# VH-VL binders against Rho GTPase-activating protein 11A (ARHGAP11A), part 12

Target 1, 191 residues: Rho GTPase-activating protein 11A (ARHGAP11A), of Homo sapiens (Human) (q6p4f7r49to239)
Amino acid sequence: VPFNALPHSAVPEYGHIPSFLVDACTSLEDHIHTEGLFRKSGSVIRLKALKNKVDHGEGCLSSAPPCDIAGLLKQFFRELPEPILPADLHEALLKAQQLGTEEKNKATLLLSCLLADHTVHVLRYFFNFLRNVSLRSSENKMDSSNLAVIFAPNLLQTSEGHEKMSSNTEKKLRLQAAVVQTLIDYASDIG
Short names: E, the ipSAE of ESMFold2; O, the ipSAE of OpenDDE; V2, 0.75 times the mean of E and O plus 0.25 times the DockQ between their complexes.

## First folded at step 5 (VH-VL; framework fv_rosmantuzumab)

Design d1 (from a34 with heavy chain S31D N52D; at its last look DockQ between E and O 0.45; V2 from the best seeds 0.00; counts 0 for: pae E 6.5 > 2)
Fold by OpenDDE, look of step 5:
Structure d1 (fold): chain C 191 residues (1-191), chain A 123 residues (1-123), chain B 111 residues (1-111)
Amino acid sequence: as target 1 above (191 residues)
Amino acid sequence: QVQLVQSGAEVKKPGASVKVSCKASGYTFTDYYIHWVRQAPGQGLEWIGYIDPSGGSTSYNQKFKNRVTMTRDTSTSTAYMELSRLRSEDTAVYYCAREGYYGSGWYDAFDIWGQGTTLTVSS
Amino acid sequence: DIQMTQSPSSLSASVGDRVTITCKASQSVDYSGDSYLNWYQQKPGKAPKLLIYAASSLQSGVPSRFSGSGSGTDFTLTISPVQAEDFATYYCQQSYSTPLTFGAGTKLELK
């Protein structure tokens, strides 16, 4: 289901955000200090069970284990019909990461201006949440780089097959992570 | 020492019910899922279901869904599995098992097992 | 339900040998880069013992001569070198979907 078709909540300063995303991030707010948050998906079985409850409108996220909520967040983005970071921007975003630091940041943020308004709102909300998680890296050991590595495949929906790793593939993954890291670090400037 | 200690052997008639206990020690009982697995004589392992740490949620193998009830008592650190309407095919060793937690997640892997409870269902 | 097929059902080996046990799932048990497949050892009259979780992660306290590999539908447990205490029955178990299911087991016997 496209995220535009999902239930949305009005969030001050951000706009209309998918309710699941709001509920999940809100629930995780008290657990952002958890070491390795987002690193593992947890039990697939329980993720499926939790997802089913969510899909049926059961307010169960507040009592769910943080690792399950984290897993659902990753799954949410991964299972979108299209990547939240649209495919037509991927090449430009990756090229931007090969620029100098200042130019990289500017180019990445300029490219984010090409995103649809609703997408910008969702990304700004979510990346600000990740930024908050990264600010607790002394406790949770999840800095923006670590989070970027974890979320890049989910946000860009790149192939996660068991293909043999090549130097080109590794470079692409690194650049994808760099894109996400830049967006985390400058979350407030997206769009 | 982390361990699960189960109740003793049971002999039941067909149609009866049995309730097996599993007492946990050496760890925080309320932090871990408890699973139940049985093994018929000379056969493999069959998963029955699990109960979450709080005891508020269970998941049963559909094969047993209408006959099995899992509970847990936090005050005594004991998990229970009750199986009703017993049949001869229910003759098996029943195990409780702790699902291991590995820092950031679960894999439904059972790292601690009880010693097993032998159930014999016979006329 | 996901069916787990182990092969062989039994095998004989000598101490010092390298043995391989295979487990095949009827469908993929991979999710988000992890394989939800575990390996257990069971000796007669005893409860199973966890050896490997997540296809390749060694459980704490298990000797390094045990190793797991594989992804998707095909998995392997390797024991090398086999020790006298390793003669037992081994089970694979998928944790991708309920009901959790086990392979039929592989009995490792002394040659």
Scores: ipSAE 0.536, ipTM 0.809, lowest interface PAE 0.9, mean pLDDT 93
Fold by ESMFold2, look of step 5:
Structure d1 (fold): chain C 191 residues (1-191), chain A 123 residues (1-123), chain B 111 residues (1-111)
Amino acid sequence: as target 1 above (191 residues)
Amino acid sequence: QVQLVQSGAEVKKPGASVKVSCKASGYTFTDYYIHWVRQAPGQGLEWIGYIDPSGGSTSYNQKFKNRVTMTRDTSTSTAYMELSRLRSEDTAVYYCAREGYYGSGWYDAFDIWGQGTTLTVSS
Amino acid sequence: DIQMTQSPSSLSASVGDRVTITCKASQSVDYSGDSYLNWYQQKPGKAPKLLIYAASSLQSGVPSRFSGSGSGTDFTLTISPVQAEDFATYYCQQSYSTPLTFGAGTKLELK
């Protein structure tokens, strides 16, 4: 995938974070007021062109349209060789969300304690960024529920997911979004 | 309010060059790619290329063998397409079109088109 | 390059009819669960007008009698019921990869 062999940047309070992730999130923070950030569809031809520039080390994110940067960010997580939320934890994370209101959040955050330190640092960085986006929802119309629906397929991938739509599949998608929403809402408590 | 207005018709001889302008108004020019599409008499539509007006990056259909150059002037919100070494088969109407990324739907399509510029190449 | 094949090249219809125009891509134009296939209407002497984007999404201001369907390589535009103002040429276009390509067009004529 184009993001393999990733360089890292040292980020205060978070540690070493993939440089692409830092650059993308930093660039998007200047556009955090953008209505529909992450929800709006981008041009696939522009996204492919931007991805190729990034793959060749070209400094282009600060000048790219916000929706194109957002598209690359979603793709970054989907295309990781190993999901950032380890596949071994996916079923347990879904089960945690089937508990009662207080128990589901605690169980989800307890499962995050099983993550390696580097993974915790990356997740805290990214989910705090998403939380910041959600706190500006009066302007951008993207609350944590909306962001969770968008990012769940990218973070909790089900091996291409040509699953037949049924009540079980719809429930699974809802639970996946609930996992991501908890991680956004409690980003500082991850790990 | 949102519109693309193109320069007027051109008549050229084979071997000459033409430069067509496309002036944008009613929106932020640098936020949207501009594409160029042509249509020969009685024929369908053919994509020529695009320009990203924010940085000037371009992508061209290789059919034109780099006879085409696309530029823009952000101070006048105007895109340009220059086609060189003209041939009689370049006779067509040339359109500019906007590709956007805003709105309630997709912006991977051409939602705003210029009125077209007729180019006639004859000896 | 992705070739777009439209059929038929022309067809005749009466006001009130249902018509279907097909478009076939030489390879899939799907990305991320969506089809990058657009439909345009063009009347003589005018620029094309966007009708449908992403295979099935209706552009603002376009009447609901226009609809699109399909995925992968096979797409259809349906007009039902046909109105007098719908007699025009219709083009499909893929926006999946460069060079962007159009079908050859389908002329809808009054019977």
Scores: ipSAE 0.033, ipTM 0.630, lowest interface PAE 6.5, mean pLDDT 84
ESMFold2 (binder alone), look of step 5: mean pLDDT 93; pTM 0.956

Design d2 (from a34 with heavy chain Y50W S59N; at its last look DockQ between E and O 0.54; V2 from the best seeds 0.00; counts 0 for: pae E 6.6 > 2)
Fold by ESMFold2, look of step 5:
Structure d2 (fold): chain C 191 residues (1-191), chain A 123 residues (1-123), chain B 111 residues (1-111)
Amino acid sequence: as target 1 above (191 residues)
Amino acid sequence: QVQLVQSGAEVKKPGASVKVSCKASGYTFTSYYIHWVRQAPGQGLEWIGWINPSGGSTNYNQKFKNRVTMTRDTSTSTAYMELSRLRSEDTAVYYCAREGYYGSGWYDAFDIWGQGTTLTVSS
Amino acid sequence: DIQMTQSPSSLSASVGDRVTITCKASQSVDYSGDSYLNWYQQKPGKAPKLLIYAASSLQSGVPSRFSGSGSGTDFTLTISPVQAEDFATYYCQQSYSTPLTFGAGTKLELK
């Protein structure tokens, strides 16, 4: 289902945010010091069981291992029928990251002004959460560069082919991560 | 040193119950799932189920339909498995095992095993 | 249930040999680019010991003469060169779907 069709919670300062996203992020904040949060995979079997409970509206995240909650969060973005960053903006976002060092961040944030208001609210909420994780990287070992590498394929999925790594493919992956890192580092400026 | 130490061998008659203990040491007990696996004499390994020591939630192999109960005591860092209505086919070595962490990638791989508890069910 | 077919059931080898054990799952055990396939060694009267997780990743403290490969449904454990302490039974195990299931085992015996 599209993210606009999901149940939402009203969150002060951010507006209406999908309830799953609020529940997952607030639960993970209790574990923000966990080393390798998001880098470590959880049990795929527990993840499937937890997802089924969440899909049926059960409040179950508080007792789940933080790696399982993190895995659900990655899966949430990966499995949206349409990416939360609109697919028609992906090429422009990648091109913005090919500009000079001063210009690339400003161009990326300027492109975020083309997003619908609700999408901006959700992205501000989520990327501010990731920024908070990165600010505790001395303990959790997850800086914004690490988080960007992990979340780029979950947010900017265009093709999932498992083809041979080439210079062109490697460059695209680096640009995708650079987009996400800019959104993390400048989360309050999105929109 | 990370260890799982299990209770001693048991001899039971058909229809009885057994409760096996698994005491964890050297790590944070509530941070890792505990699985139970058995091995009949001369046979392979069979998964029985898991318990999350944080909160106590469980998942059981359906072959043990309502005969197995897994519990834990977080104050003693001990997991328990109880098997009821025993049959001769339940004769096996019963292991507890911990899921891997860090370098294991959390693929439900079992990086630490108890020494095993031998259960013999016969008249 | 995912069935794990392991072959051969037994294997005779000498110290110094290269041996290969195969494991086939009845359906893919891949998720998000990782293979949920593990290998264990078991000596008589002892608990299993983890050798390889995620098809090819060596567990800490396991010698590099052990290697794993494969993806999807087809997996291989290779021991090269075989040493005296390697005579044991080897099990593959999938961790993709409940119930977790093991291969029937491959007994590696001294020739």
Scores: ipSAE 0.042, ipTM 0.639, lowest interface PAE 6.6, mean pLDDT 85
Fold by OpenDDE, look of step 5:
Structure d2 (fold): chain C 191 residues (1-191), chain A 123 residues (1-123), chain B 111 residues (1-111)
Amino acid sequence: as target 1 above (191 residues)
Amino acid sequence: QVQLVQSGAEVKKPGASVKVSCKASGYTFTSYYIHWVRQAPGQGLEWIGWINPSGGSTNYNQKFKNRVTMTRDTSTSTAYMELSRLRSEDTAVYYCAREGYYGSGWYDAFDIWGQGTTLTVSS
Amino acid sequence: DIQMTQSPSSLSASVGDRVTITCKASQSVDYSGDSYLNWYQQKPGKAPKLLIYAASSLQSGVPSRFSGSGSGTDFTLTISPVQAEDFATYYCQQSYSTPLTFGAGTKLELK
């Protein structure tokens, strides 16, 4: 389903956000202290079942296990027709990560200004959520770096983890994670 | 000690129903999925279905969907599987099993098993 | 349904040997970097015992001589070195989709 064809909710200060993201993040808000949140996707079977219910408009997220919701959230981004971080920005984003710290942050955020307004709203909403999760890292052990490693493949839709790890692949993954980490750390400045 | 203890052997006639119990102890009953698996004599393992921790949701193998009912009683930490319209081919050892939870994930892996309940269906 | 094919159906080994059992799924059981494949051991008259979950993760309490590997459709269980208590039937099980399905089993016998 195209991103813009999904049901959206009006969220104050963020704009129109896919309803699923709002519901999922809201449901997970009470569980952001959970150790290893997002580390595993949970049961595939139950994930599929949950997705089916969500797709049919059943309000089932509030009663779902956090790991299932987390898994569904990752899947949401992965299954977008196009990566939410558009492919045409990937090269520039990765290059930006090879700059000095200040330049890296500035360049990354500047590149985010090239995103469509709607995309900016969604990413700002989601990355602020992840930032909140990261702020609880003393409890959940999920700092922005850990979260970035988890979400980079889903947001950039690059290689699945089954590729043989080469030095180049590892470097790319590291840079991808760095992009996402920067966006988490500076979520409010996106766009 | 974490364990599942099942009810005793059953002998039924074709067309009858059987209800097997599985009592849990040594862990938080309401935190784990319970699965049921059977094994015909000399045969492999066949998954029947699962029931979620709250008992409000089930997932049955389509092969049994119209004949099997899974329930659980939180107050007694007991799960139940009822199989109706029994056939001779239902003769098997029936196991309840706990699905293990590993940190932040489920893999539908059964880490604790009951001792099994032998069901014999014969005319 | 996902069919699980184990090979061999039976094999003989001696204590101290290295044994490998294979399991092939009719379709990939991988999801999001994990392989949803488990291994069990069953002795006569007993319930199965979980050995490996998620293809390669050793269940707590299981000896390190058991190991699992593989991804996608092809998986292996390795026992090395085989001990006297390891002679049993082994099953693989996929948890990628319902119905959950098991391999037909591999019986490991003493040579």
Scores: ipSAE 0.258, ipTM 0.760, lowest interface PAE 1.9, mean pLDDT 92
ESMFold2 (binder alone), look of step 5: mean pLDDT 93; pTM 0.955

Design d3 (from a42 with heavy chain S57D, light chain S32E; at its last look DockQ between E and O 0.57; V2 from the best seeds 0.00; counts 0 for: pae E 3.5 > 2)
Fold by OpenDDE, look of step 5:
Parts: sequence; C-alpha cells; structure tokens
Structure d3 (fold): chain C 191 residues (1-191), chain A 124 residues (1-124), chain B 111 residues (1-111)
Amino acid sequence: as target 1 above (191 residues)
Amino acid sequence: QVQLVQSGAEVKKPGASVKVSCKASGYTFTSYYIHWVRQAPGQGLEWIGYINPSGGDTSYNQKFKNRVTMTRDTSTSTAYMELSRLRSEDTAVYYCAREVYYYGSGWYDAFDIWGQGTTLTVSS
Amino acid sequence: DIQMTQSPSSLSASVGDRVTITCKASQSVDYEGDSYLNWYQQKPGKAPKLLIYAASSLQSGVPSRFSGSGSGTDFTLTISPVQAEDFATYYCQQSYSTPLTFGAGTKLELK
C-alpha cells in the first residue's frame, strides 16, 4: 500500500501522520521504559495477527504487548513501497556522516530539508518518539545508537541480504546507523 | 508461587460441550497470554489456541474453528476454554499454559507454566 | 502448517551418556535472526516442562546438561551427561506460524 494511501491522523504540531504510527507510538508511550524495546520483534504469530487486524481497521494495539507493537512498527517501515528515507539522498547522507561532528549534524539536517513536507512531518513525529525512548536508556538500555542500528535497515531498506559481511558492508551499515542516530538526536530539527 | 490450576475431569457424550477453567495465581494475570494444548492418550501435543487476558483477543487453531471458544475473567484471574460438538477424538488431557515473556529478549511463544491438566473423556 | 519431525522416536541410554535428539521443521522457523523453536520435557502423568526457548536459550532452573542448537529447519537437543531423572519424553515446538505445532516426541528410556 502506498504511503499516501494509508489512513492518516491529524496530529497537532506534526501534521498528517499515518494513523498506524500514531496508534503504535501512543500505545508504546507507557512502555518506553521496557528493556530492549525494539531489539526483538516479539511473537511472530502475533505480529501477523496484528498486521491483519490493523489492515482491517481493528483497534487491537492497546492490548498488544509492547514488543509486538515494536516489531510491527519496524515491519511497517520495511514494507513501505519506497524507503521513507529516499534512496536519492542515501549517498549524500552517508557522506555527511564522515564529516566532523558539528558539520555532520548540520549537513544531515540540511539534507533533511530536501525531503518532501509530508515525509518531514512523519519523520519528525517518529524520530521524536524514538528520541523519547532513547532518553529512557538508563532503564530500557536503548540509546539512540542502539535504536539507530535497529531502524537503519528498516528506514533505508537496504537489502538485508545474507550477504557475507564484507568490510565495506560493515562500513555502510555503520554509516547508515549514524544517519539514523543523528536524526534521532536532532529529531526536532528535521526539515 | 506462580501456578495454573485447572478444573476437574469431565465425561461427556458426543455432541455435548465442555468448559474447562484455568485459574492463575502468583503473577499478574493480564500480563501473559494463556495457551491451550491437548494431548490424546499416548499421543503428542496439539495446540488449540491462545487468549490475551488483557484484551480478550484470541487465536484458534483452524482445526477447532467454530468449536472452540476461549474467554477469561480478569476479576478471578481465570481463563476458560469451551469446546462444543464433542467427538470421541476430543478425548484427551487438556492443558492451559502461560506464555513467558523474557525481559530484554521478548516473546517466543514458549510455555513456562502449565496447569495440571484436565482429562476429558468423550464416550457414547 | 509447519510439520515438526523428531528423530529418533525413541532411544535408550545409560546414565552418564551423551544423548542427541533432532527436530526438523518443514520450513524455516527463523525470523530476524532468532529461531522460534522450543524444547519441552514431559514425564508420565505430568504436564510438559520448558527446557529450551529460542532454539538455544536455557530456561531458568533447567540444568546446564541440557543444551539446544540449530537454526532454520534443523535443531538439536543435547543432554550430557544424562541423569536418572532425565528419562522422559521430549518435544520440540515451533512458534513461527500458526498453528503452533509440536514434534511427535522422543522417548528417552533407560538402557
């Protein structure tokens, strides 16, 4: 399903956000202290069940375990027709991560200004949520770096192929994670 | 102590219904899924379905579709499994089991706590 | 449905032996780096007892002589050294897809 064809909710200060994201993040809000949140995908059978229910408009997230919801969120981004971080910006984003800290942050955020307005709203909403999760890292053990490693493949949709980890592949993954980490840390400045 | 205590043995005729109870204690009932598994005499284990005690949502093995109903009473921390239109093949020991959550790891649909089992005999 | 095939159906061993039980799934039960495969022990007249979850993780309170390995479709449960109390029936169980399914069981008997 195209991203724009999904049901959207009006969220104050953020704009129109896919309803699923809003519902999922809202449901997880009370559970952001959960250790290892997003690290594991939860129950596979329940992920499938939840997805089906969500696709049919059933409100089932409120009673679902946090890990299942978290897994569903990862899957949501991964299954988008196109990566939410557009492919045409990937090279520039990765290059930006090789700059000094200040320049890296500035360049990354500047590149985010090239995103479509709707994408900016969605990313700002979601990354602010992740930032909130990261702020509880003393409890949940999920700092922005950990979250970035987890979400980078989902947001950039790089072929998680069982490709033999080459040194180049590892480097790319690190840079991708760095991009996501920067966006988490500076979520409010996206776009 | 964390435990699941099931109702007593049942003897039913074909076509009848049976409702087995599973009372949970020693933990927060609504925080863990309850699964039901049965075992025919001398046979292996067969998964029937699960219920989320928090929301009451269920998932059933299609083999039992339209015959099984799982419910729960949060006030008594009790899960129920009702099986209707009983057949001789339904003769088995029925278990309720708690699905365990591993903090920091998640859910693997592994059952760490089991009831003692309820024997159902279906005979004419 | 995912079919779980255990082998052997039965085996005899002595106390102190090393025993290996295999479980093969009809399709992969891996998801995002984890294997959704559990092992149980069952003694006559008793409910099953969880031994291993996620293919290789030892359940709390279970002796270290039990270990699980494998991924994808092929899994093994190892008991070493076998103790007198280990003579029972063992089941593998997949949780990758509904319905959850169990192997037919492996009965470990005293030689």
Scores: ipSAE 0.777, ipTM 0.906, lowest interface PAE 0.6, mean pLDDT 94
Fold by ESMFold2, look of step 6:
Structure d3 (fold): chain C 191 residues (1-191), chain A 124 residues (1-124), chain B 111 residues (1-111)
Amino acid sequence: as target 1 above (191 residues)
Amino acid sequence: QVQLVQSGAEVKKPGASVKVSCKASGYTFTSYYIHWVRQAPGQGLEWIGYINPSGGDTSYNQKFKNRVTMTRDTSTSTAYMELSRLRSEDTAVYYCAREVYYYGSGWYDAFDIWGQGTTLTVSS
Amino acid sequence: DIQMTQSPSSLSASVGDRVTITCKASQSVDYEGDSYLNWYQQKPGKAPKLLIYAASSLQSGVPSRFSGSGSGTDFTLTISPVQAEDFATYYCQQSYSTPLTFGAGTKLELK
């Protein structure tokens, strides 16, 4: 289902955020020191079981291993019927990252002003969580560039099949990661 | 040292129940899932299910439909597997096994620590 | 359920030989670039011992003469050179979906 149709929780300072996202992020905050959080594999059989339980409204995230919760978070964004970053903005976001150093971050954040208010609230919440993870990179070894590489394919998805690997494809992937890294580093300025 | 120690051999009649214990030592019991696997005489290995000791949630092989219950006691670091309505084909060695966490890689549900096994004989 | 087919069911070898055991899954056991396929050794009266995880990764303390390869549905365990202590039964196991399933085993015997 679309993210607007999901159950929501009211979160101080951020507004109404999908309850799954709040539950997953708050559960992971107890484990933010975990080395390779989001990079290390979770159990695929446990991920499937956990997803089934959360789809049926069962509260089980607080006892799950952090790598399993992290995997479910990535899957949540990847499997939205409409991407949280509107597809209409993807092209412009990639172009913004091709500008010079002083310009690319400002252009990316200005494009975020085109987002609907609800989308801005959710993105601020999630990207501030990722920023907090990156600030503990001395412990967890996950800086903002690492997190960006991991989350870019989950956030900047397409409905088409993957294109054949080429130099053009590699550049697109790097630009997608750069978009996500800017959103992590400047999370409070989104919108 | 890290180990799993199981309860002793059991002889049961058809229709009875058995409860096998698996006591963990040398590691943080609540950080690793415990799986149960059995092996009938002269046969291969068959997965029964797992339990997360932290919250107690379980997953069972559907073959054991409504006959198996896995529990744990975190104060004694012990996992339990109960199998009810026993049949002669339940005669097997029952193992508990701990999943392994691979530093730098994650979880692959491979089992590096196994209990010594509990022999169950079901006969009239 | 994912069926795991091992070949051969038994084989004979001499110390020093190179031995290959295959395992075929009825469907892919890959997820996000990893193969969820493990190999175990079992000697009579003893619990299984983990040799290989994630298709090709050698478990700590296992001799380097053991190696694993493959992806998707087709996997191979290789022992080279075979040593006297390697005569045992070998099992593959998928951990991609429940129920977790094992191959029927391959018994490696002294020639």
Scores: ipSAE 0.396, ipTM 0.777, lowest interface PAE 3.5, mean pLDDT 88
ESMFold2, look of step 5: ipSAE 0.294; ipTM 0.721
ESMFold2 (binder alone), look of step 5: mean pLDDT 92; pTM 0.950
ESMFold2 (binder alone), look of step 6: mean pLDDT 92; pTM 0.950
OpenDDE, look of step 6: ipSAE 0.687; ipTM 0.885

## First folded at step 6 (VH-VL; framework fv_rosmantuzumab)

Design e1 (from a33 with heavy chain S57D, light chain S32E; at its last look DockQ between E and O 0.52; V2 from the best seeds 0.00; counts 0 for: pae E 3.1 > 2)
Fold by OpenDDE, look of step 6:
Structure e1 (fold): chain C 191 residues (1-191), chain A 123 residues (1-123), chain B 111 residues (1-111)
Amino acid sequence: as target 1 above (191 residues)
Amino acid sequence: QVQLVQSGAEVKKPGASVKVSCKASGYTFTSYYIHWVRQAPGQGLEWIGYINPSGGDTSYNQKFKNRVTMTRDTSTSTAYMELSRLRSEDTAVYYCAREYYDSSGYYDAFDIWGQGTTLTVSS
Amino acid sequence: DIQMTQSPSSLSASVGDRVTITCKASQSVDYEGDSYLNWYQQKPGKAPKLLIYAASSLQSGVPSRFSGSGSGTDFTLTISPVQAEDFATYYCQQSYSTPLTFGAGTKLELK
């Protein structure tokens, strides 16, 4: 289902956000201290079951384990028809990560200005949520770097670790993670 | 010590029902899924279903969906599996098992098993 | 349903040997880079014992002579070196989809 075709909720300060994201992030808000949040998707069979319920409009997220909700969030982005970070920006984003720290951050955020408004809103909402998670890293052990490694493949929709690792592949993955980390750390400045 | 202790052997006639209990100890009962698996004599393992920590969610193997009911009692830390309309083919050892869980989530792997309950269904 | 095929169905080994058991799933049991495949050991008259979860993760308390590998549809349990207490039946189990299914088992016997 295309991103724009999904049910949306009006969220103050962020705009129209897919309702699922709002519900999922809201549900996870009380669990952001959970160690290893997002590290694993949890039970696949239960994840599938939960997704099915969500797809049918059943309000089941509030009672779902955090790991399942987390898994659904990852899956949500991965299953978008197009990566939430559009493919035409990938090369530039990766190149930006090879700059000095300040230049990297500036370039990455400037590139985010090329995103569609609705995409900016969604990313700002979601990355602010991830930033909040990262701010609890002393408890959950999920800093922005860890979260970035986890979400980069989902947000950029690149091969999910099934490819044989090469030096080039590793470098690409590292750069992808760096992109996501920057966006998490500077979530409020996206767009 | 973490353990699951199941009820004793059962002998039933075809058409009858059986309810097997599985008492948990040594861990937080309300934090773990309980699965049920059976093993016919000399055969492999067959998954029956699971019940979530709260008892409000179950998943059954379609093979048993209309005959199996899983419940749990928090006050006694006991899980139950009831199988109705018993057949001779239901003769097996029935196991309850705890699903492995860590901070990262659930894995549908069974790290703690009951000792098994032998069910014999015969005329 | 996902069918799990173990091979061999039985094998004989001596203490000290290296033993390999294979498990093939009828479809991939991978999800998000993880393999949802577990290995169990069962001795006569006893409940199964978890050895390996997530294809390669060693269960706490299980000796390091047990190891699991593989992804997708093909998995391997390795015991090296085999000890006297390792003679038992071993099962693989997929946790990718319901119903959860087990392999038919591999009986490891003393030569």
Scores: ipSAE 0.770, ipTM 0.896, lowest interface PAE 0.6, mean pLDDT 93
Fold by ESMFold2, look of step 6:
Structure e1 (fold): chain C 191 residues (1-191), chain A 123 residues (1-123), chain B 111 residues (1-111)
Amino acid sequence: as target 1 above (191 residues)
Amino acid sequence: QVQLVQSGAEVKKPGASVKVSCKASGYTFTSYYIHWVRQAPGQGLEWIGYINPSGGDTSYNQKFKNRVTMTRDTSTSTAYMELSRLRSEDTAVYYCAREYYDSSGYYDAFDIWGQGTTLTVSS
Amino acid sequence: DIQMTQSPSSLSASVGDRVTITCKASQSVDYEGDSYLNWYQQKPGKAPKLLIYAASSLQSGVPSRFSGSGSGTDFTLTISPVQAEDFATYYCQQSYSTPLTFGAGTKLELK
């Protein structure tokens, strides 16, 4: 299902946000001090069962383990038919991260000004949630660098294709994480 | 000490039902899924299903779906497995087991096992 | 259902030996860089005991003479050196897909 066709909830600070995203982030806020909150691999059999229950409208997130909710959240972005960060901007975002230290952040945030208003609201909601997680890194061990590495493959989708591992591939992965880290660290400045 | 203590041995006739209990102690009962596994005499291990003690949701091996019910009582930290319409092939030791939990994640490994409950089904 | 094939079904060893037990899954049990494959030890009349989770992670309190390796469909449990208390049956188990399934077991016996 396309992002805009999903059910939405009104969130006072952010506007209309997909209801699943609100439910998942809200449920995880009760567990924000949990060590390894997004680093943990959830159970693959429980993740499938939980997803099926959520798809059929069952209220089960409040009783699910936090690592399973975290896994669903990663899966949500990975499986969108169109990426929440538009594919047209991916190359420019990577190029922006190759600039000098302060120039890279400014260029990345300027590129975010090209996003549609609705997309900006959702990204600000989600990245502010991730920033809040990173601010408790002394307890949960998930700073913005760690979160960026975890979420980059889920947010910067690439078409199915065979590509051999090389030093260029590793550099691309590092740049993708750097994009996400900038968006986490400057979440309030997106758009 | 973290442990799971199961109810005692049962002898049943074909067509009857059995309900096995599994009492948890030494940890927060609602934080870990409980699985049930059985082992027929001289045989390997067979997974029956699991229950999330928080909320009570279950998943069953389809082999048993219409004959097995898993429940729990959070006030006594006890999980239950009921198997109905018993057959001689249900003769086995039945184990409850706790899912492993650490800071690295859940891998559906079973780190704590009950002592087992022997069920004999004979006419 | 994912079939788990252990080999050998039994083996004999002396204290001090190195032994290797193989487990093959009928399809990959990897998800997001982790292998959902566990190893258990079971002595007669006792419940199974977890040795290895996630293919290679040693459970707390398990001696370092036990080690696990492999990924995808092919996994190995190694015991080196074998001690007197290690004579038991060993099971692999996948947790990638329901129903969860175990290998048929490998009985390690004293020569």
Scores: ipSAE 0.393, ipTM 0.750, lowest interface PAE 3.1, mean pLDDT 86
ESMFold2 (binder alone), look of step 6: mean pLDDT 93; pTM 0.951

